VHH binders against Protein GET4 (MDC12.19). Designs and how they scored, part 6

Target 1, 324 residues: Protein GET4 (MDC12.19), of Arabidopsis thaliana (Mouse-ear cress) (q6gkv1)
Amino acid sequence: MSRERIKRELPPVQEHIDKLRKVIEEGNYYGALQMYKSISARYVTAQRFSEALDILFSGACIELEHGLVNCGADLAILFVDTLVKAKSPCNDETLDRIRCIFKLFPRVPVPPHLVDVSDDEDVQNLQESLGEARSRVENLTSFLRAAIKWSAEFGGPRTGYPELHAMLGDYLYTECPELDMVRISRHFVRAEDPEKFASMLVNFMGRCYPGEDDLAIARAVLMYLSMGNMKDANFMMDEIKKQAETKNPELSESDLIQFISYLLETLQRDALPLFNMLRVKYKSSIDRDQLLNELLDEIAERFYGVQRKNPLQGMFGDIFKMMG

## First folded at step 15 (VHH)

Design v5 (from t2 with I99M)
Fold by OpenDDE, look of step 16:
Structure v5 (fold): chain B 324 residues (1-324), chain A 118 residues (1-118)
Amino acid sequence: as target 1 above (324 residues)
Amino acid sequence: EVQLVESGGGLVQAGGSLRLSCAASGFTFSEEAMGWYRQAPGKQRVVVATIYTGGSTKYSNSVKGRFTISRDNAKNTVYLQMNSLKPEDTAVYYCAAGMPWYIREDSWGQGTQVTVSS
């Protein structure tokens, strides 16, 4: 008597969502997380991906709304993983979902390092706050990184959907206690919004240590160039010059900025010798950051077909670019 | 404060048409997906149509081909053109800002009654 496993038809998604909402409202956030995972997995197993995504989306949002960043992030990541499993195309619906989840990540001002923390208690509180901020950033990064990868694989641009890069870059810039401008810039150059990127850099110039401003600008421009994006590279330089004329007149005196200006002109011409000459002439300034040399090597390869001596360095660079 | 004000509901005969409007304020309209939902007596509220930020639309199977959701970002208004109305379409229709399966409590309109008479 073959026990026809009555394939218990999975209930409507609404029932689960309502039930899980109640669980969260009762304060059982972790329990809810486990339930979301379990229930969504059942739908995935049944190849009911749409329903699974609905559940996970709902869960991610509700958890985040309640300030449970870790739980919400877990579900958000699982949401993206499920997208991948479902081979869901990069479309407006999914992007709006990702955006919705993103917006629910809390933005908490991080006290400036200069807070005269006079009391031990204050120090502890600060450390905790910083820890939480780092955790939030990490969670969001994981989520959006996954989303970027998904978008690249399923119908978006090869580098990922630009808006997702913008989102991640922005969040990293505003919420990360330790600014990683390289990482931030890598996202912004892929965001297809050079104006916003320029504005961010100008903002950063007002906050950074001396000598970091020209470097950040140079990196940004070279990153665009390394991607073959001459248009945005030029735009960036022009916009920064325009804005800096009023805010930082000394910026134009930077050797590195001069180098970038000449480089942009040089790259408009088939002038490899000139390119090389510039690298030599401004070597001291370029060597301030190894990344600049790497980017210049990439630019040389892209614009002039100069083969990199170590092909492995190129592969690792691409991997790191993907992992950043 | 988010405000959503529905209008255009009423009594219509089967086969008739109505156009619902929802005026939105208190948020960046262009950055939010908008949706129409309906709740029939004794039933749960269900999504009818969604228009995403990119302009694409999604419809429930029950209204597909009959209803059209559109938005005017300049007017902060979302519309629901309802054609070939059926008695089964009788419900309170709600405008909402946000994505299906996660609508904030404050992101619902008060609703407008649509009654389709046989």
Scores: ipSAE 0.883, ipTM 0.965, lowest interface PAE 0.4, mean pLDDT 92
Fold by ESMFold2, look of step 16:
Structure v5 (fold): chain B 324 residues (1-324), chain A 118 residues (1-118)
Amino acid sequence: as target 1 above (324 residues)
Amino acid sequence: EVQLVESGGGLVQAGGSLRLSCAASGFTFSEEAMGWYRQAPGKQRVVVATIYTGGSTKYSNSVKGRFTISRDNAKNTVYLQMNSLKPEDTAVYYCAAGMPWYIREDSWGQGTQVTVSS
């Protein structure tokens, strides 16, 4: 074989990876991080992106495996930055690499003995646990938002590759100490998996968050509608009704849910006056969350051609009222 | 517990063909990339072919056009069809679950010997 054939057959990065794994096993996690960065940078400068990506992927996985979320996340984000520099297409290999890294982020339940906090030491332990969870979520979010942006730029859907949204939404729902259902729903509505989104909302209704159930469902349905996705909006309502009958029977009594049902029927018709009448009739329910009005404005624009006339008009009117 | 069992190795004349199989258990097979690796005498283990969860494949330059990796998710099995075999292909062949450059110690098979004679 020629030297060129020999070089192509040999694993070009194995020696680096083996040495760096030993550095990590010796406990020098931050030293290994710096070495991963410097070695990958040399390959990037030489435009040898495949080698850089291999080294960064391996490093991210190994650091995360050892529980070093900050170090692993830094390398994961750099891996995605390198995908952008390499103009790497959104393909099976790269998505599998991102999934592999994602799976290595820790999942840490709240310890049962901290649920009923009764002394200062337990309060301190809970605060530390929550701070660590927030840091892990921040790190994962930075990684997956970068991956979503990359996927939209290099061959995935313009809204980002759906599975990346599903992974981020799932992690936010299960691992973030403070649930932000709006943020979670924005990802799930782009995940192209309405069954999974419906199951997550049914689970949310069972987690003892009173007063949030009908708002969460309304946001999800209105988000689908604001994107023009009537199919998944109707699917969501149907699945929620079927799966939630035993967990939250009060949903059938919610004025907001009644409004959503009528809205779905109305949008199948060219009936702007009926749409406006529903917004007036259910104003008290809709005003429970400013986002609902914003979504309804977007829906009116998309389905009926109503222009969002002077989005600053409400702002100026409110300013005048406050001044007077 | 991950288990990978290779089969189908043996002695074959140069120019011949073999089909390797790897039966997998202990993980969700359809959610993992799978690969074939080989270790020639006195050499380190190197990747031969990878098949990703979406079905796309990647091959080392030394086997491109001669080897084909495939998977059957219903049977939890990955295959390597080896055609136009050369003496240089003589090695122990391993299947593995995971991505190149990050495969857990327990995610390797025991290996199957392939010997290609002139």
Scores: ipSAE 0.739, ipTM 0.913, lowest interface PAE 0.8, mean pLDDT 86

## First folded at step 16 (VHH; from t2 with I99L)

Design w5
Fold by OpenDDE, look of step 17:
Structure w5 (fold): chain B 324 residues (1-324), chain A 118 residues (1-118)
Amino acid sequence: as target 1 above (324 residues)
Amino acid sequence: EVQLVESGGGLVQAGGSLRLSCAASGFTFSEEAMGWYRQAPGKQRVVVATIYTGGSTKYSNSVKGRFTISRDNAKNTVYLQMNSLKPEDTAVYYCAAGLPWYIREDSWGQGTQVTVSS
């Protein structure tokens, strides 16, 4: 007697969503998380991906709205994972959902400078706050990284949907207690918004330590160039020059900035010898950051077909670039 | 404060047409998906149509081919063109700012009554 497993027809999504909302309203956030996971998994198993996504989206948003960042993030990540399983195309609906979830991540001002907190209690509170900030950033990063990867795989640009990069870059810049400008810049160069990126860099110039401003600018321009994006590289440089003339007149005196200016001109011409001469001439400034050399090697390869001496370094670099 | 004001509802004969409008204020209209929902007497509120920020649209099966959602970002207004109306379309129609399955309580309009007579 083959027990025909009566495929119990899964109830309408609305019933689940309403029930789960009540659970959250009762303050059982973790219980709700488990229920969201369990229920969505049932729909996934049944290949009812649309309903699963609806449930997960709802859960992510509601949890985040209630300030449960970890729970909301878990569901958001699961939402993206489910997109991948469903092979959902990168479309307006999904992007709007991702955006909606993103907007619900809290933004909490973190004091940039360790205020001379004289009291042990204040120090502890600060540490806790910093820890929480880091956790929030990590959660969001995980979510958007997954989303970026999804978008790259299912109809977006190879590097991921530009707006998602912008979102992640912006959040990293504003919410991370420790600024990683390399990481931030990598996302902004893929965001297809050089104006916003330039503005961010100008803002950063006002906040950074001496000697970090020209490096950040150089890095950004070289990142564009390494991607073959001469247009945005030039735009950025021009915009920064325009803005810096008023804010930091000394920026133009930087050897590194001069190098970048000459480099941009050189790359408009088939002038590999000149390119090499510039690298030699400004070697001391370039060597301030090994990443600049790496980027220049990539630029040489892209623009002039110069083969890298260590091909393995290039492969690992690309993988790390995708994972970062 | 988010404000959504629906208009255009009324009494219409079966087979007739209505155009609903929803004027929005209190948020960046172009950055939000907009939707029309309806609630028939004794029934739950259900999504009718959604227009996303990118301009794409999604419709419930019951209204596909008959209803058209559109938006004018310059006017902060979302529209619902309803053609070939049926008695079963009788409901209070609500405008909402947001996406299905997550709409904030303050992001609903007051609703407009649509009555389709046989």
Scores: ipSAE 0.885, ipTM 0.966, lowest interface PAE 0.4, mean pLDDT 92
Fold by ESMFold2, look of step 17:
Structure w5 (fold): chain B 324 residues (1-324), chain A 118 residues (1-118)
Amino acid sequence: as target 1 above (324 residues)
Amino acid sequence: EVQLVESGGGLVQAGGSLRLSCAASGFTFSEEAMGWYRQAPGKQRVVVATIYTGGSTKYSNSVKGRFTISRDNAKNTVYLQMNSLKPEDTAVYYCAAGLPWYIREDSWGQGTQVTVSS
């Protein structure tokens, strides 16, 4: 029985990894970045994708371990790009490497309270911290957005692998200085982790954003419903009602929350006329955010077969919003 | 069972220094990133500093240049050297194992109080 011979036209990958680790340990982080890119490209050209992936994974981890987020993220994005070129399947082994890279991204939240705004040094320090946080969030988002897209294309769910959504949603909530609750919620509803999403919303309500609590809850519930996910929609509402009984009783007075409660009951029935009546009765609450009307149109289509005003926009718009 | 015991807190005047220690058990200490966190009254718990298994460190901007995190893998202990203390540093300080975004909530100890007087 003959053993297949492996030809080696390039140096062993471990030699590159060892050399580049030394360059990093000498503090030449950007030089190492350029070497990682050049060497991995040679392996990609040679169709040796496994070796390219090993180099890029090693480089991303080492740069991030040294706190070099821009360098590490650049290599993490190239790692995912190489997964796509290799047509690598979305499996546990590859997801583990993505998890390892993600875990190395810094989590240094900017405090929600302003410091003394009359102190020029405090204002300058705050502005620099916000800029650093924005850069970290941009880098992490680019990496995980690429990973979500890869997972959807190569064997994961069409909406992307749920844990990747959980990772991105959580990072956006804790690390982004500008809260975009719509974007965060779009990831969490795809994360298959309604307990974490509920916990995040309870934390959000504790930050005392006037007039936004009921909107954030309504968006979350309507997003679950637009996906046909009655179970998690009801779970979310049940958790929020518990909070309203003891910690935030003002939610029980929200017309929008009342609408959501009736909507959940209505969708368990073949009751399109009641659905339409609720939309008319609660129009002033629903019109507080045009996204609510868009989600209700999607819900009507899914539950009752009603034609959406722009069905292609809903499908491609969701993909674009998530991927863009 | 994970056990984390913080110590070294106390009352100190502004401009002073304290060194916190955290003794860890119930897990493989050398394989985990370690972090210090603080919680002021009525506020959420936030990360102060992280030390990764590779030895690199990260600090929140409010403490950068004043605090230093370190670890001793032989003693299963993580430290926080706190210099140039300010009244705003007053909080209960906690240590935790793992990266800040994946620490289980039931892994927190009782913490150590740091009070900085003006």
Scores: ipSAE 0.000, ipTM 0.136, lowest interface PAE 19.7, mean pLDDT 82

## First folded at step 17 (VHH; from w5 with S107Y)

Design x6
Fold by ESMFold2, look of step 19:
Structure x6 (fold): chain B 324 residues (1-324), chain A 118 residues (1-118)
Amino acid sequence: as target 1 above (324 residues)
Amino acid sequence: EVQLVESGGGLVQAGGSLRLSCAASGFTFSEEAMGWYRQAPGKQRVVVATIYTGGSTKYSNSVKGRFTISRDNAKNTVYLQMNSLKPEDTAVYYCAAGLPWYIREDYWGQGTQVTVSS
């Protein structure tokens, strides 16, 4: 009798979800967040992972739908943590759940370029909007980084499931206030969608950032090459040259782009002395960005077996690039 | 604006077959998981089958091996082939866009009756 009083079964998932929906409808979003966390923890402790995942998925979606990005992201990250604990396989169902959550993160229209900065209220509103955008990007990055790691551990490719990289790269390009093309490119080269990456780079060139067009292209091509991906490296160069005739015709005058073209031909022939000669001839172009030399060292190691001065640096760099 | 229209329901004898169709509009069909749900008299609506954007499917235990969900993205249509029908399959069948545990209210069809006689 007393043992039966302290023993109780967890109720059906639908009952919890119905109660939590009512709390949300009352406007108590933070209270609902705490309830989602508490209830899911009880299911995890009971080893009832499927039910915990259902509750966390539902909660993440509902909080995000109501514009509560911090609350929804907390639950999204906990959902992925629970996937890991459950040893959930990287399958269509779970990928659709992650995509569903991702699609609920806000996409805010591009701010007007002609905002009157003489008004203190306009300046304050802009600063607050930028802070909110940074927070959303940080939250989404935490979620998708965890998802990428999970996918690599439980049946996806070692570098993570490509669509997750595409989603993160796209969000960083469209929603992050400060463009970090290195970070964005690292995800896109792992996305297995060179057509989308090329389209994004063409869009970037249309923004007319001074001195950045040839660097962005060079980084993308060299990143593909550093992973041994000659096919996508050549595709990227061909597509960019084809589309740049109208968008950025001065690109054919770039010494860096000329270097990249010769490099691609050189790697086809396995000619290390020519590779070294090109690095010397185009040194001033390559030195415009320290990352280019790092990528060329990785390329030399992969294609010609050249040992780097600090072999552990490459190993840490690869781990860091995947995590970023 | 979102519209899901089920068809193909009716009366069928036990052991028979029936094919349900659900025509969808008002959203990007190929980007959404689709599902069939059913509600027996006096009972709550429950998931029957789900088809994910990648093409994989999932079935409730009560219909596994007898029902097949499929989709045609060119026609914005999801289907449920129901074989070896039993009286306990009698229900109103609903089409929905989305995933179990998160389906927006306007992403449900109006339902089609399936009645299986002994």
Scores: ipSAE 0.721, ipTM 0.905, lowest interface PAE 0.8, mean pLDDT 87
Fold by OpenDDE, look of step 17:
Structure x6 (fold): chain B 324 residues (1-324), chain A 118 residues (1-118)
Amino acid sequence: as target 1 above (324 residues)
Amino acid sequence: EVQLVESGGGLVQAGGSLRLSCAASGFTFSEEAMGWYRQAPGKQRVVVATIYTGGSTKYSNSVKGRFTISRDNAKNTVYLQMNSLKPEDTAVYYCAAGLPWYIREDYWGQGTQVTVSS
């Protein structure tokens, strides 16, 4: 007599959400996390994805609101995973939910590398703060990376929804103790907001070490170009020139910046020989960063059909670009 | 300070129409989803309609085809056009800034009474 497991009808989502809220209000954040996971899984198993998503969304937000970044992030990631399972389309509702979760991630000023922390206690406190910052960034990155991937798969642009890139880029720039400008730039070039990107770069120029400013600009422009985005590449360069004239008059004297300017002009023409000549002429400046050469190879391929000598490097680059 | 002020409620006969308005202040209106909720006597508050930041809308099944939510970002106002009203639509209607299942306490309006007479 196969006990037909009476598929106990899952209760209305509201009951669960209310119950879980109480658990959180009682301070049992980890218990609540487990309950959110367990309950949402039951709805997923029942193919009630909408309800599962509601529960997870609620949980993520409430946990984050209470400052439980790890718990909130776990639920946020699970929310995105559930979107994927549900094959949920990239729509306004889901994007607003993701945005809502994103806004709840704390932004905590990271003390600048206080070189002069003389007291052991201060050093320890700083290290702890940095550790926490890294953890927050990692959690958010995981969440938004998943969201970007989801959006690319289910109705967004192939590279992911632009606003999600902007969100991630912004958070990385603002909250990461160690600035990875390459990573940040990769997201901003996909955010379809060159004005914001330009502003960020100008801001960075005021904070960076000598010699990093022109590299960051060059990378940004070349990244746009490698994506075939001549419009935003030009916009970026123009905007930076406009802003830098007042803040850093020496920027225009950079060989690398000059190279980028000539490159932009060259690419408007079918002038592969000129392109090659520029690479040779400014080789010393370009070689400051291997990424610039890689980007230039991509640009050559895209604009002039020049085959890369190592096709495998290109494939791995694309994969890393998708994973970064 | 976040403020949401509802207006437009009142007494209407079955089959009639009302238009609710909610004026919002204290936050970036265009960056928030807006919703209308209602609470009937002795019942829980339930979502009626949501308008997302992108302009898309979602309705509860009970009001679908009869109610229309809209927003004017320039005026920081969200509207609920209610047509073909029924006695079961009688409730206090609340405006809220945010998404269903997560709305901050301070992002609720005070509510406006809608009474539909048979």
Scores: ipSAE 0.885, ipTM 0.967, lowest interface PAE 0.4, mean pLDDT 92

## First folded at step 18 (VHH)

Design y3 (from y1 with S107Y)
Fold by OpenDDE, look of step 18:
Structure y3 (fold): chain B 324 residues (1-324), chain A 118 residues (1-118)
Amino acid sequence: as target 1 above (324 residues)
Amino acid sequence: EVQLVESGGGLVQAGGSLRLSCAASGFTFSEEAMGWYRQAPGKQRVVVASIYTGGSTKYSNEVKGRFTISRDNAKNTVYLQMNSLKPEDTAVYYCAAGIPWYIREDYWGQGTQVTVSS
C-alpha cells in the first residue's frame, strides 16, 4: 500500500508571515530566522518561488526593522539567492524590494577622528562601535553584491543595475569606518550618475589627507575611461573643476590633474604617440598609485588596441573588479 | 506625518465603474511603491493592485483586466480605475505606500467603502 505521501499543500504565505511576525514580536529573533529559512526552503523545494520570495522579503525587512542586522542580512542574501534559483528577471518589483531592504539597513555615524579617547572605557566603546559598523557594512555589501550579480545575469546591464551600484557606493562612503575610495569609485562609475559621483569626490576632498584629493579624482576619471565612458569622464572633470575653483584653487596646479586634462584631450584624437608621451612626462605623478598605471594600460588597450604585457593581470583585475 | 487619504468610493451597480484616488503626503512619493488593498467583511485584507517606482504594475487574478492602477507623482496621488464591477468586489479599499508583505503601519489609509449591488 504505497502510502501516497499526501503532498501536504503548503499553506498560504500569509499564514506563515503572520506567524513569523508574532515570533519576532515576542523577541525570538533567532528562532524566527531559522523558521524563515526552513519555511522558505520548503517552498523552494516545491518550486513555489514567488511565495518563497515573499516570505524571505518579509522576514528580511522585519528583522532589519527590529535592528537585527545580521539576521536581516542573512534573509536578504537568501532572498537574492532564491531570485537566482528562480531565474527571476530584473524588474521594478524586485528592484523595489531590494531598495526597501536597503533602506532598512541602519546608518550610524562613525566618528571620523579617534577623539583623544583618554579613558580605557571610551576606547573599548569606540572599538565596539567600529566593529559593529564594519559588520553592518559587510552585511550590506554581501547583500548588494549578490543583487548586483543577479541583476547582471537576469536582464540588467552587463555590469549590474546602476542604482544598486549607487546604493552600495553611497553606503560604503557614509558608513564604512575606513574609506576605501577605490572600491567606492568602482561602484560610482557604474552607477550612471556622474553628478552625484562628482559631488561625493568634492566632499571627500574636504576630508582627505593632503595629496589624496587629486589621486581620487584621477582614479575616477581613469576608471570611466577604462570602461570606455568618455562622456562621463569629461563630465566628471568639468564638474570637479567647476566646484573646486571655489573650494580648492590649488587643485588645478596638480601635475596629476594636468595629466588627466591632457589625457582627455588626447583620447579625443587618435594619437597613441601623444598618449605615450604623456605617460612618460607625468610618470612621477602617475606612479603615486599603481592602480593608475593599470587603468592607463586598460585605456591603451581599449582605445588603441595595445596589448597588455601580462594578460593574467588583466584577468585578475577583472575578477577583483567583480569581487569588489 | 505620513498621510494617505482615499476618495471615490460609493455604491455602484454591477457592471458599473468607479475611480478611487489616494492623496499621499509626508514622504517622498516618487520613491515609494503604491498599492490598493481591499478587505471584505469577515475576510482578510488582500492586495488588489501595486504600482512600483519604475511604473510597472501588478494585479491580483480577481481584478486583472478590469482594474487599472496608475500614479501621478506630480500630484502625489495614486488611482484605481475599477471597471466591470461585480458584487464580489464589495469591500473596504485601502491605499498603502510600500511593497506587498512589508508595509509600515503608518503607511496605510483609512479606507473607502465600495459597494457593488447586484
Scores: ipSAE 0.878, ipTM 0.962, lowest interface PAE 0.5, mean pLDDT 92
Fold by ESMFold2, look of step 19:
Structure y3 (fold): chain B 324 residues (1-324), chain A 118 residues (1-118)
Amino acid sequence: as target 1 above (324 residues)
Amino acid sequence: EVQLVESGGGLVQAGGSLRLSCAASGFTFSEEAMGWYRQAPGKQRVVVASIYTGGSTKYSNEVKGRFTISRDNAKNTVYLQMNSLKPEDTAVYYCAAGIPWYIREDYWGQGTQVTVSS
């Protein structure tokens, strides 16, 4: 390439942001979205990534502030894509920007008067509200999944930056109409905040879903163990037992919880025969959820070196479980 | 209610030093990035220094090496130490909570005048 070629002149970032705020003030949110995209693309083409990131950050925040979740999420995802193109390191400035965008996503409870529907108008209103909530959750999930992947690639932990997992897990638990405790728990075990995870599980037990309390706790503990995290697995079990004595005393009678208690003690030792005996003795409890068997296979491989049924599952399974 | 109260402005001779303080309330201070901005007569308000929640700092080229931003989370206060002041540093200085290019309107201080005489 010739050093004599002149780069295309681009105006200062402030000029673009000021003009785009005016477009938004006029109510043209979709027009502003398209302008943010085209302008940021020009800066990316010119290799001026810092300016592109500033424009996209500003646009995502402003669109979300105005309640335009689809528009704001598009720009937030493009912001993360641009971080990847720029090879931006996972640092506190960028994490603060991601957190700022995250905080602007709406938190909208389902109105209480719509939870006991009795006519067709109320049913339609509830369905629309749930559809809107699902859309918001899908948009946020796409944004934070991209951010988690970026953080793992550019200097964060291999499994992604923990606070991003905490934000996604919390939003999924509080804002998703269809409660998926497996997906939520996969994020919380990577969040490096076992106290928050325990608090969420205690809240879950207060919702009184029949037959699901001990399964949710078992999955959480086994997920920690499958990652080799004995410390947080023990913390979780101790904290849940402590809080359940007053709030959910029947939990101590669960055979599955007894199994988890014995398992935690067994894994502190080189005791594969005992591990196998526990799986046989508690088979009926373990079989209540196929995932428990899968997690126990992973635990056996990690702690005792037992060969997996499908070795490829370990290579791809953790990636899919993290992103699911 | 969010409140940001700047103090420490005034008149100072060129080459001198001044320390600005900004006391914050109405939000969780340790969870917010903080910044100092300035507006010279006839010009736009521009960022001078930012401090992020992890403690990293960023400065405009015009003040790098002369100004230092810091924060005290126990006192909910952000500071700007301004050394080797120049007449060009004359401006109204604003404290803000947030990140450059998106600061909510009620997250700005009222401003404090800094005047650097030759």
Scores: ipSAE 0.746, ipTM 0.915, lowest interface PAE 0.8, mean pLDDT 87

